# VHH binders against Transcription termination factor MTEF1, chloroplastic (MTERF1), part 28

Target 1, 262 residues: Transcription termination factor MTEF1, chloroplastic (MTERF1), of Arabidopsis thaliana (Mouse-ear cress) (q84x53)
Amino acid sequence: AGETSDTGILFREKLIYLQDLNVDPHKALRVNPSLRSAPISSVVSVETLLSSTGLSRPAVGRILDMFPDLLTSDPESEILPVLRFLSNEISISEQDIPKSISRCPRLLISSVDYQLRPALTFLKTLGFVGRDTITSRNTVLLVSNVERTLIPKIEYLEEGLGFTREEVAKMVVRSPALLTYSVDNNLVPKVEFFIEEMRGDVKELKRFPQYFSFSLERKIKPRHRLLKEHGILMPLSEMLKVSDGQFNHWLLELRLRSAERR
Below, E stands for the ipSAE of ESMFold2; O stands for the ipSAE of OpenDDE; V2 stands for 0.75 times the mean of E and O plus 0.25 times the DockQ between their complexes.

## First folded at step 22 (VHH; framework vhh_8dlx_2)

Design m3 (from m1 with G101D; at its last look DockQ between E and O 0.01; V2 from the best seeds 0.00; counts 0 for: pae E 16.4 > 2, placed apart)
Fold by OpenDDE, look of step 22:
Structure m3 (fold): chain B 262 residues (1-262), chain A 121 residues (1-121)
Amino acid sequence: as target 1 above (262 residues)
Amino acid sequence: EVQLVESGGGVVQPGRSLRLSCAASEFTFDDYAMHWVRQAPGKGLEWIGYISHSGSTNYNPSLKSLVTISRDDSTNTLYLQMNSLRAEDTAIYYCARDYEDSRDYYGFDIWGKGTLVTVSS
């Protein structure tokens, strides 16, 4: 009777601790059943390691809530290798480690040997080396599946757009986010619009891969329509890099200048 | 900063001639086709014509008889000569650098601020 009472108390304490970390205990227990029997010290050890990277407690809580499996992870054998990988193989600074983890918590639950390192190897072939190496901003690429996610995008750019591997490499290095965009939902529609409606030269996409980072419906189409009404064609970079305010201001200035003639 | 600056605008009487200038800063014309475009009050942009880097010209058919575009690469200046000006020629006149050869669109990457031409009696 005393042992059962003690176990219940300890379990409750663990739940309270999770709540204090802003981790949903119900979700955590559902996603990570092992958490039920795990001592609170396991949770604390993970928190301690993550906090030691410079992450705030709220950030730690968010990460643990997002990936409850981490709550019962072995810090030394499962989490630390990822951190070492980021530091030693990616050369991410200590200051940027917490940023990387916060931005892409999936790093912490990814296998170094089977996911992160292979991804890095592939990315290096695309030119992510030296000054163009992976940074804290692009760590999401490390958790991307090479065969199912990255390669299809490369293939689309090569085969779909007719770019060489070298050209594609330059594009993705300039705009790493390109490798995070859906081919079917992002790249294809934008290319079609550019070629068919804007009557653009595909070569411009090579020069301005950031094109794909802009919203087709909210930015590209509206601005193009407006420009089309005036018969104006401008480089994509000029068209899209400016803020909405700047773009509108530019148009307004054109109109005002016209009005000043009156 | 790379820029174009138009000049020569003003108030002129009908039937008179006017020559506009466009000066480029921090780049040279030699590799670019240059365009003249105008916008009349309450109207859209109207393409006037262009001159290629080689000096070949093409004009809006509606304006061909009234305008001549020339360039002086030594002074890095573009010109628009307008003759027999009419009230309808009242507009802001812009020079623009061509980045793409298109018949359907004005392919410009750099615009001047424009110069106002007012034709009035």
Scores: ipSAE 0.000, ipTM 0.223, lowest interface PAE 13.4, mean pLDDT 89
Fold by ESMFold2, look of step 22:
Structure m3 (fold): chain B 262 residues (1-262), chain A 121 residues (1-121)
Amino acid sequence: as target 1 above (262 residues)
Amino acid sequence: EVQLVESGGGVVQPGRSLRLSCAASEFTFDDYAMHWVRQAPGKGLEWIGYISHSGSTNYNPSLKSLVTISRDDSTNTLYLQMNSLRAEDTAIYYCARDYEDSRDYYGFDIWGKGTLVTVSS
């Protein structure tokens, strides 16, 4: 484990190869010291595998610069299993594989056995199966730790909203983005405002989980204030789906109608 | 489909300023920390800085006096203001979404195609 730098001609060829890919050689060597002694054929084999998925050369370079440990990975035992998992177990089409990787490069450094499959197995228990299976658009859920990330979000929806596990499972299957929201910085503040300030019925959040996709400070609070000032009650979907321009135009019409009645 | 699209690149004279934009779609933009990174010709990715969901910023110390990151959550747009541009700032500039809320760890899982900035007289 006592690696020394290699200053020979093969080392220089490796650095030039990395530079041509737009990989920072100094960062890569700092993050992955084993790269100094690795044969250039190993580095080329990693690029070749990634390129074979349909990733462009600039995209491959960005991924390798982001995760320099990949440069010394064995393509057959460490990278290909991820690609086969995406293709065979998730059934992502050949055309969508490079897009899924580009969306979530962390997939490539994730253990199939210890991270990706356990996450998939857990998501299946929630109902991500059949028509509702994981797709190339939400593979980010697979790099989320079950115990540290996914379960706490599920538990908050149960305990914070008073829903059963079955109700929460249906809710997240219908709206997988819910599993990407921060409990502390998104779910909690928006639930608290809805219940305490808007005096809302939590069942509406189950029906309209898109509520959590709107800014609390820039959209939810200002629109609630304006509706309250004019004595208007409306469903969340009607309140939030329209643009600011359409919302304000509608309020102007209401003010004109109120002035005519007074 | 979650996307990040950078724009505003082009040719600019040394000493001038330039503002880059990054349009985000199909996710809750205001709940994520966002990053700017760049890649100069023949170089790897260099982190420029981030902006939290609440607007707090942190920058690469070597660039701190030259850049400002801001966000407009009403238009789902991230901005990079660069001042006193030098030839060494010639690069492809990328925006990126932190794939985890910036509470304990940082990193990013989605990034755009980049926009080229060339600083030349």
Scores: ipSAE 0.000, ipTM 0.176, lowest interface PAE 16.4, mean pLDDT 81
ESMFold2 (binder alone), look of step 22: mean pLDDT 80; pTM 0.807

Design m4 (from m1 with Y106W; at its last look DockQ between E and O 0.11; V2 from the best seeds 0.00; counts 0 for: pae E 10.7 > 2, placed apart)
Fold by ESMFold2, look of step 22:
Structure m4 (fold): chain B 262 residues (1-262), chain A 121 residues (1-121)
Amino acid sequence: as target 1 above (262 residues)
Amino acid sequence: EVQLVESGGGVVQPGRSLRLSCAASEFTFDDYAMHWVRQAPGKGLEWIGYISHSGSTNYNPSLKSLVTISRDDSTNTLYLQMNSLRAEDTAIYYCARDYEGSRDYWGFDIWGKGTLVTVSS
């Protein structure tokens, strides 16, 4: 079949550009149909802005593949304000900007005025100030909606576990990862297993919040069952902080000691 | 508290191979996808690839034939094998944890301190 039209050539060039950037063109067009009519120069301007922050081309491609709506964003009005917020209000150094973006690409699709700044303001009320202020390592907390995400997690720790607001605030400032866990898919099932099956004291969860970082099915349950089978009681931190190899080796040592003592 | 520590860097002659390690602590390593990234002097961060919790890998296309990522869940260790090293592979190499699993958000949340690899004759 004969020659390709100029419109078809330009569309094909855009698809080749996306493939070279390691962006899946079918996914990108499905998620962002406006991309079909967007000039390639507009798409290139987005890559140019992101690259100017120090991101490598593969990192830019990964980000654009995750969030294809960025491909048709206006760099000046939609992306640059986020970069200014990170630099000026969070005080992230120029060297750390690309690390923060690579770590949490959702920042780039978040409104400064309606999402990032309100989240920062709320986090300050919990004690994320001074030495404990938000850094490039914690910017993921800023993409959480205050009313729909952050407040429900705080309320679960207060009401569901019986901790005071002051206790919860100290907990999350010391262990910010607590604010990243799903209530329904992480906190609730792990608390239920700890209380109901392990017969644990909820105050231990306050002392060892890292409990919530461990897999319920692949780590917590199997190790609990092994300890129960051998009649061994131990704190969560001792139970969970070692590798499977070290845990099994330690169990073998305890069983040998039990056989010696009789 | 959650930590990733890279090791195995150093000075290496061109054409040689090098294996980097990343020791993970204070999280369930086997629940998370893990990444390697690097930063050459005066350059931006370059993504090398990742390995899922099930062991599936995906690599930067320009590096695919030169690197292999693996994991040992029994020792909480991530590995990067690099072959046929060139002067342009001189960089600080970092490991990073993906948000995969029981969290509300996706992306990297924890990065290591980095290990320096220098390729020179």
Scores: ipSAE 0.000, ipTM 0.295, lowest interface PAE 10.7, mean pLDDT 82
Fold by OpenDDE, look of step 22:
Structure m4 (fold): chain B 262 residues (1-262), chain A 121 residues (1-121)
Amino acid sequence: as target 1 above (262 residues)
Amino acid sequence: EVQLVESGGGVVQPGRSLRLSCAASEFTFDDYAMHWVRQAPGKGLEWIGYISHSGSTNYNPSLKSLVTISRDDSTNTLYLQMNSLRAEDTAIYYCARDYEGSRDYWGFDIWGKGTLVTVSS
């Protein structure tokens, strides 16, 4: 009778602790049944490690709420390896570790051996080395599935656009975001518009891979339409890098010049 | 810098409606599914719903009747319409980008800073 009462009290304390971290205890117990029998010290140890990276307590709570399995993870064998990987293999600074984790919490639940390292290895083949290494801004690429997510994009650039592997490597290093864009929803529509409507040379996309970072509907199409109406052709970089205000100003200047020639 | 910025939060009376906005910057908004998530004081994160890149929506069953998610790709803006607000709807509301863009797997890689909604009489 006494042991049952003690276990109950300890369990309640654990729940209160989770609540204090803004972790939904019901969700946590549902997703991670092992949490029921885990001592509160396990949770505290995980929190302590995450906090030691510089994460705020609210951020830690959010992460733990998002991934309840972390609550019963072994800090030394399951979390620390990820942190070490980011620090030692990716060379992310201590200051940027919490930023990386905050941006991509999935890093913490990813296997170093089966996901992060293989992804890194693949990315290195694309030229993400040295100064062009993965940073805290693009760590999402490390949690991307190589076969299902990354390779298809590379294949499209190679086979769809006719670029060589070397050319594609240069493109993605210059614009890592390319590897985060949907082939069907982003790359294909933009390429089609560029070739069919803009009658552009695909080689220009190689030189300006940032083309794919711009909104087709909000920027590319409207600006092209305006230019077309005025019979103006300009490089993609000039067309898209400028602000709307600058673009409009430029257009006005062109109009004025045209009027002066009449 | 790629970022999401929520707006439209504030203090509202019970029974009122509120529309939140999430402005996306420095990425192709129309390429991503977008989510709304909230966190009430002292509670964990609660998923509200998402909208796919094609405009398909899915909601938390507990909130389905009270919320509508929409998007305007021309302005890179995500919206959350909330109706018949209750005290329990008091929370910080976050928008998040789904890297995976699938119902089967949510990969949040970018979050807003959140906007506070307080429902009080």
Scores: ipSAE 0.016, ipTM 0.296, lowest interface PAE 7.0, mean pLDDT 89
ESMFold2 (binder alone), look of step 22: mean pLDDT 82; pTM 0.833

Design m5 (from m1 with D30E; at its last look DockQ between E and O 0.10; V2 from the best seeds 0.00; counts 0 for: pae E 4.5 > 2, placed apart)
Fold by OpenDDE, look of step 22:
Structure m5 (fold): chain B 262 residues (1-262), chain A 121 residues (1-121)
Amino acid sequence: as target 1 above (262 residues)
Amino acid sequence: EVQLVESGGGVVQPGRSLRLSCAASEFTFEDYAMHWVRQAPGKGLEWIGYISHSGSTNYNPSLKSLVTISRDDSTNTLYLQMNSLRAEDTAIYYCARDYEGSRDYYGFDIWGKGTLVTVSS
């Protein structure tokens, strides 16, 4: 009777602790059944390690709420290796570690050996080395599925657009976001429009990979239409980097100049 | 441009249910946690809930019993099922892509334009 009462009390304490961290205890117990029998010290140890990186307690709470399995993870064998990987293999500064984790908490539940390191290895082949290495802003690429997500994009750029591996490497290093874009509803439509409607040279895309970051419907198409109406050819970078106001102003100036020549 | 487009809003009577959709475009939808947020007239933003990349959900405790968030990665669509709607549920509903920020604030790098839900008799 006494042991059962103690267990109950300890369990309640654990729940209260989770609530204090803004971790939904019901969700946590549902997702991570091992949490029921785990001592509160396990949770505290994880929190302590995460907090030691510079994460705020609310941030830690959010991460743990999102990934309840972390609540019973071994800090030394499961979490610390990820942190070391970020520090030693990615060369992320101590100051940027918490930023990296905050931006991509999935890092903490990813295997170094089976996900993070292989992804890094692949990314290195794409030119993410030296000054162009992965940063705290691009850590999502480390948790991306290489075969399902990254390779298809590379293949499209190589096979679809006819770019060499070296050219693609330069593109993605210049614009890492390319590796987060959908092939079917981003890359393909924009390439088709560029080639078929704009009659552009695909080589321009390798020089300006940021093309794919702009809205096809709200920016690329409208601006192209306007330029086409005026018989104006403009490099993509000039066409798209300017604000709407600047673009309109420029167009107006062109019109005025044309009128003066008449 | 990476974008989110909400749909399914409209005028509904109290007690009715409504399902909102959020179509994701131009990014790898399956890799991201997604959120629903709403803004009632004259009020600030209220977080409704999120769904992780793996399908795990969490909700605002005040709304938990009334909402369900789901996703279809095959169609790049996020859903918000709302039941037993009340007048106070009148708001613009937004979907947002998570960059997995702090609990102090939800960090979203991409927002939809929102869809208006009006609950009135």
Scores: ipSAE 0.166, ipTM 0.626, lowest interface PAE 1.7, mean pLDDT 90
Fold by ESMFold2, look of step 22:
Structure m5 (fold): chain B 262 residues (1-262), chain A 121 residues (1-121)
Amino acid sequence: as target 1 above (262 residues)
Amino acid sequence: EVQLVESGGGVVQPGRSLRLSCAASEFTFEDYAMHWVRQAPGKGLEWIGYISHSGSTNYNPSLKSLVTISRDDSTNTLYLQMNSLRAEDTAIYYCARDYEGSRDYYGFDIWGKGTLVTVSS
């Protein structure tokens, strides 16, 4: 509760308080120098607000060590608005709020006005409304920047696959995981392989967006090569839905039937 | 929805080995670097290491002789092998997804709930 940065005993008590929360005090001071002069009562008020949501003590400590700037935040103006947004605008139940924050702590440091609400508004334009609304299960979409992350994914699906905005919106509402895939590490290489090597019909990707959930190197490429080696054409859903064991067994049966007919 | 679930924690005697698992769901976790992080009582988060989308690993130098990170795409599972466990390895162990390839926790967008490892005599 001292207002000075170097009062000795009061500063030491603040460091002990942080250690009891599993917050590294030296890291916290390095990242957030304002913490040195902050009264301990302000730090306690942040911890108290987070605990009041139902977060476990380890989860609170993790969040505060992860984001030491929170230690000097005003709970009313900088933290509570996020909690109200989750409760009122996303309609997440009181019991699910701590689960959502613990899974995605980045929610807590995201601006409601500049990040969370713009993301929600954009997602609503795609059709995340009513039965398909954002829930506690997909709040990770809300921490994705609209301009830097969400729009580029939508635009890549439009331009790379030749789909209309309406068609892409329907795809992502049916399969929200599409908005969680890396453009560089997932969408681009899988679209390029599908078009250039598999010479596939992009309309099939619209009907089977789960294509993007399968490993390019461990499933898509090996199965494509095997089908090509045996002269077999197969829809993506049939090619990819089965386990490796079932796929290999099926290929063996086809090879045996081909030899029998000779 | 995107989830990470750690398992394999528990009470273990000093000097023993333990393998932790992290099950990923609803995303192709091969596309992302994945991290292990721990938090001991009274300590802040300690980064253990990561494994890239291609399988390349990088470890905290203080732990590199004691830990091995691996991934298995057939089960969507991240692993942490820990050897020669000591009392100071008592901690909650978390797995996390690295959204941006950032060098700080701001780039980790999805965390597991953690699994407790207690190393006791």
Scores: ipSAE 0.287, ipTM 0.720, lowest interface PAE 4.5, mean pLDDT 85
ESMFold2 (binder alone), look of step 22: mean pLDDT 82; pTM 0.834

Design m6 (from m1 with G107A; at its last look DockQ between E and O 0.69; V2 from the best seeds 0.00; counts 0 for: pae E 9.4 > 2)
Fold by ESMFold2, look of step 22:
Structure m6 (fold): chain B 262 residues (1-262), chain A 121 residues (1-121)
Amino acid sequence: as target 1 above (262 residues)
Amino acid sequence: EVQLVESGGGVVQPGRSLRLSCAASEFTFDDYAMHWVRQAPGKGLEWIGYISHSGSTNYNPSLKSLVTISRDDSTNTLYLQMNSLRAEDTAIYYCARDYEGSRDYYAFDIWGKGTLVTVSS
């Protein structure tokens, strides 16, 4: 016969434990039905492992409420491999591991073999090696699927700018944030504006990939419009890297000089 | 470092209004949809709503009449206006950046550290 793991008193203890951890027990049971039969000791062992990395209890609760499937994970076979991957293959320090997890909790539910390592391997083929290797600051790239997310961004840069794979690889190694930008909401509109409205030379984007880090509506368009109105030719780096104050002051000086010459 | 920092929390009397801010740094703020999420003591995360890169909003139906989300792309700041605050609104409030590469329940890639709002007298 035996005793089920879902007795009334033990089940109530599990629900109270989850509530004390700021995990919504009804949502957790809905998302992860296996939680009903899981012993509370298994759930506690997950918190214990996560806390041992240096995560605060509120951070652990937030992660577990975000990803209730973790509540029934085996820490040794399903979570610890992720932590070892971060420590050994990415070389993130003990002090930085909880910060990386807090910033990107999705790392904890990502398969090392089917997601994290394939992403790392792909990124290495682009040149993320040696001094340019992946760090704790860009682990978000590792949770992006190679075929569905990373490759399409690279292919758009190839097709939209007319660059070779090698040229795009150099660009993303210098500016890894390029792999985090939305194709539809960032890359497409900025490439279209650069080519069609600014009539720009794509060679300049290769030298200054930071172009994609600037707001199209807040900086690129307004500054381009003002330079065009005054007939000024300026490299992208000079146009975009200066503060708004410096740009506006310089532009005012040029307008005054133009008016004085008349 | 790509970062989101919430501010404006604190102790507030019931019935008051409060505006929370979320400062974004090191990414192109106006290209992203942004979310507000909260967590009350002893409760799980509750999605409040989002604002698209173009300014369109969508809210948790239970909170729609109580909150307004706005963004100021010129200052890279996301806002949450909360009106007629109640004790039930006591929570840690987080902003988060939308993540197009995932279709999971909380499809966000970057989270802030949170700001605590306590509604009491």
Scores: ipSAE 0.006, ipTM 0.494, lowest interface PAE 9.4, mean pLDDT 83
Fold by OpenDDE, look of step 22:
Structure m6 (fold): chain B 262 residues (1-262), chain A 121 residues (1-121)
Amino acid sequence: as target 1 above (262 residues)
Amino acid sequence: EVQLVESGGGVVQPGRSLRLSCAASEFTFDDYAMHWVRQAPGKGLEWIGYISHSGSTNYNPSLKSLVTISRDDSTNTLYLQMNSLRAEDTAIYYCARDYEGSRDYYAFDIWGKGTLVTVSS
C-alpha cells in the first residue's frame, strides 16, 4: 500500500513538472508511452542539456512538447551527438546553436549518421565548402533527405535546365534556399513561365537563382505583363528585387527614355 | 537565409482584436502551407490553423470563430487575425512552414521565433 502510494505521488510530480515545462502531459504520454515509467530525472536531464545550449526554458518546452520522444531520450547518446555535430562538423558557434535548433527543431530528432552527416557530405559535393560551407543560416538543409528531396532538385536543374553540375553547384551555393523549393510547385512552373512566356534565356536563371524565391502569380507574372505591354525588357534581378513602388517608378522612367529615343 | 519573423504581439485588453504578422525570407508563401501555432504558459503547443499554397484555410475547431488566417502575396506576409481575445489566448504565437503538407510538427521545417500576446485587463 505504501509503495503504490509513492509511485502515484512520483507520477503526479512528473506530470506537474511537465506542465511547468509547457509540455502537455497527456499528449506526451500518448505519443511516448515510455514516459509513464520513466523517472522525472530523465526529463530533467534532457531539459538540462537543451538549456545548456542557451535555449530558453519556454523554447525547450516547446521542442519537448513538439517531440515527446525526446523526454525519455538519453541525452548523451541521442541528443549530444547532434549538438556535437553542429558545433564540430558544421562549426556553428555556441551562440548560433540555439538559434538553429529553434528555427529547425527537427535537427534534434535527426540521426547524425543517417541524416545529418550524409546531407552534409552531399552538400559538400555541391560546393558547400570553405567560405561557402553550411552555417547556422542553412542548417535546414541538413534535415533534407538526400535521395528524396535534394537529388531531385539537382537533377531538375541539370536535366530540366541543361545546366552542368558545376553550374548547378554555383547556383545552390549562391542561393541555398533553392534546395528547399518544391520541384513541382515552384521550380517547374517558374521555369516554364520564364522560358515560354517571358522567352528568357535560361542562362539568366543561372546568374539569378533568386528568381525562384519570388511569387510567380503575384510578382513575376504581373510585372512581366506590365513590361511586355510597354515593350520593355528588364533583367530579372532589377525586375524582382525592388518594391512595387520602385518597380512602377522604374517602369515610368524606362517609358520616358523610350519615348525620348523616338 | 530562409527564415520566418513574427510580429504584432503585445498587451491587449479582453474583447479586443489583434492581427499578427509573419514575414518570410528567401521564399514565398504561395509555395507552401503555412501554419499558426501557439503555446500558452503551462500548456503544450496548440495548432491554430493553416493556409495552403492555393490559399485555402483550415482551422482548429475550437478557435475557428475567433481566428482568420490570410496572406498578402504582394508583400509576402502571413497574417493571423484574432477577435474577441480572452485571457486564455495569452501565448507565444508562432508561424511555421510546412514542407510536406502535413499537420505533423515533424513536417514543419522552419519556425519563427514567435511573438508574445498577453491578454489582460
Scores: ipSAE 0.892, ipTM 0.954, lowest interface PAE 0.5, mean pLDDT 93
ESMFold2 (binder alone), look of step 22: mean pLDDT 81; pTM 0.814

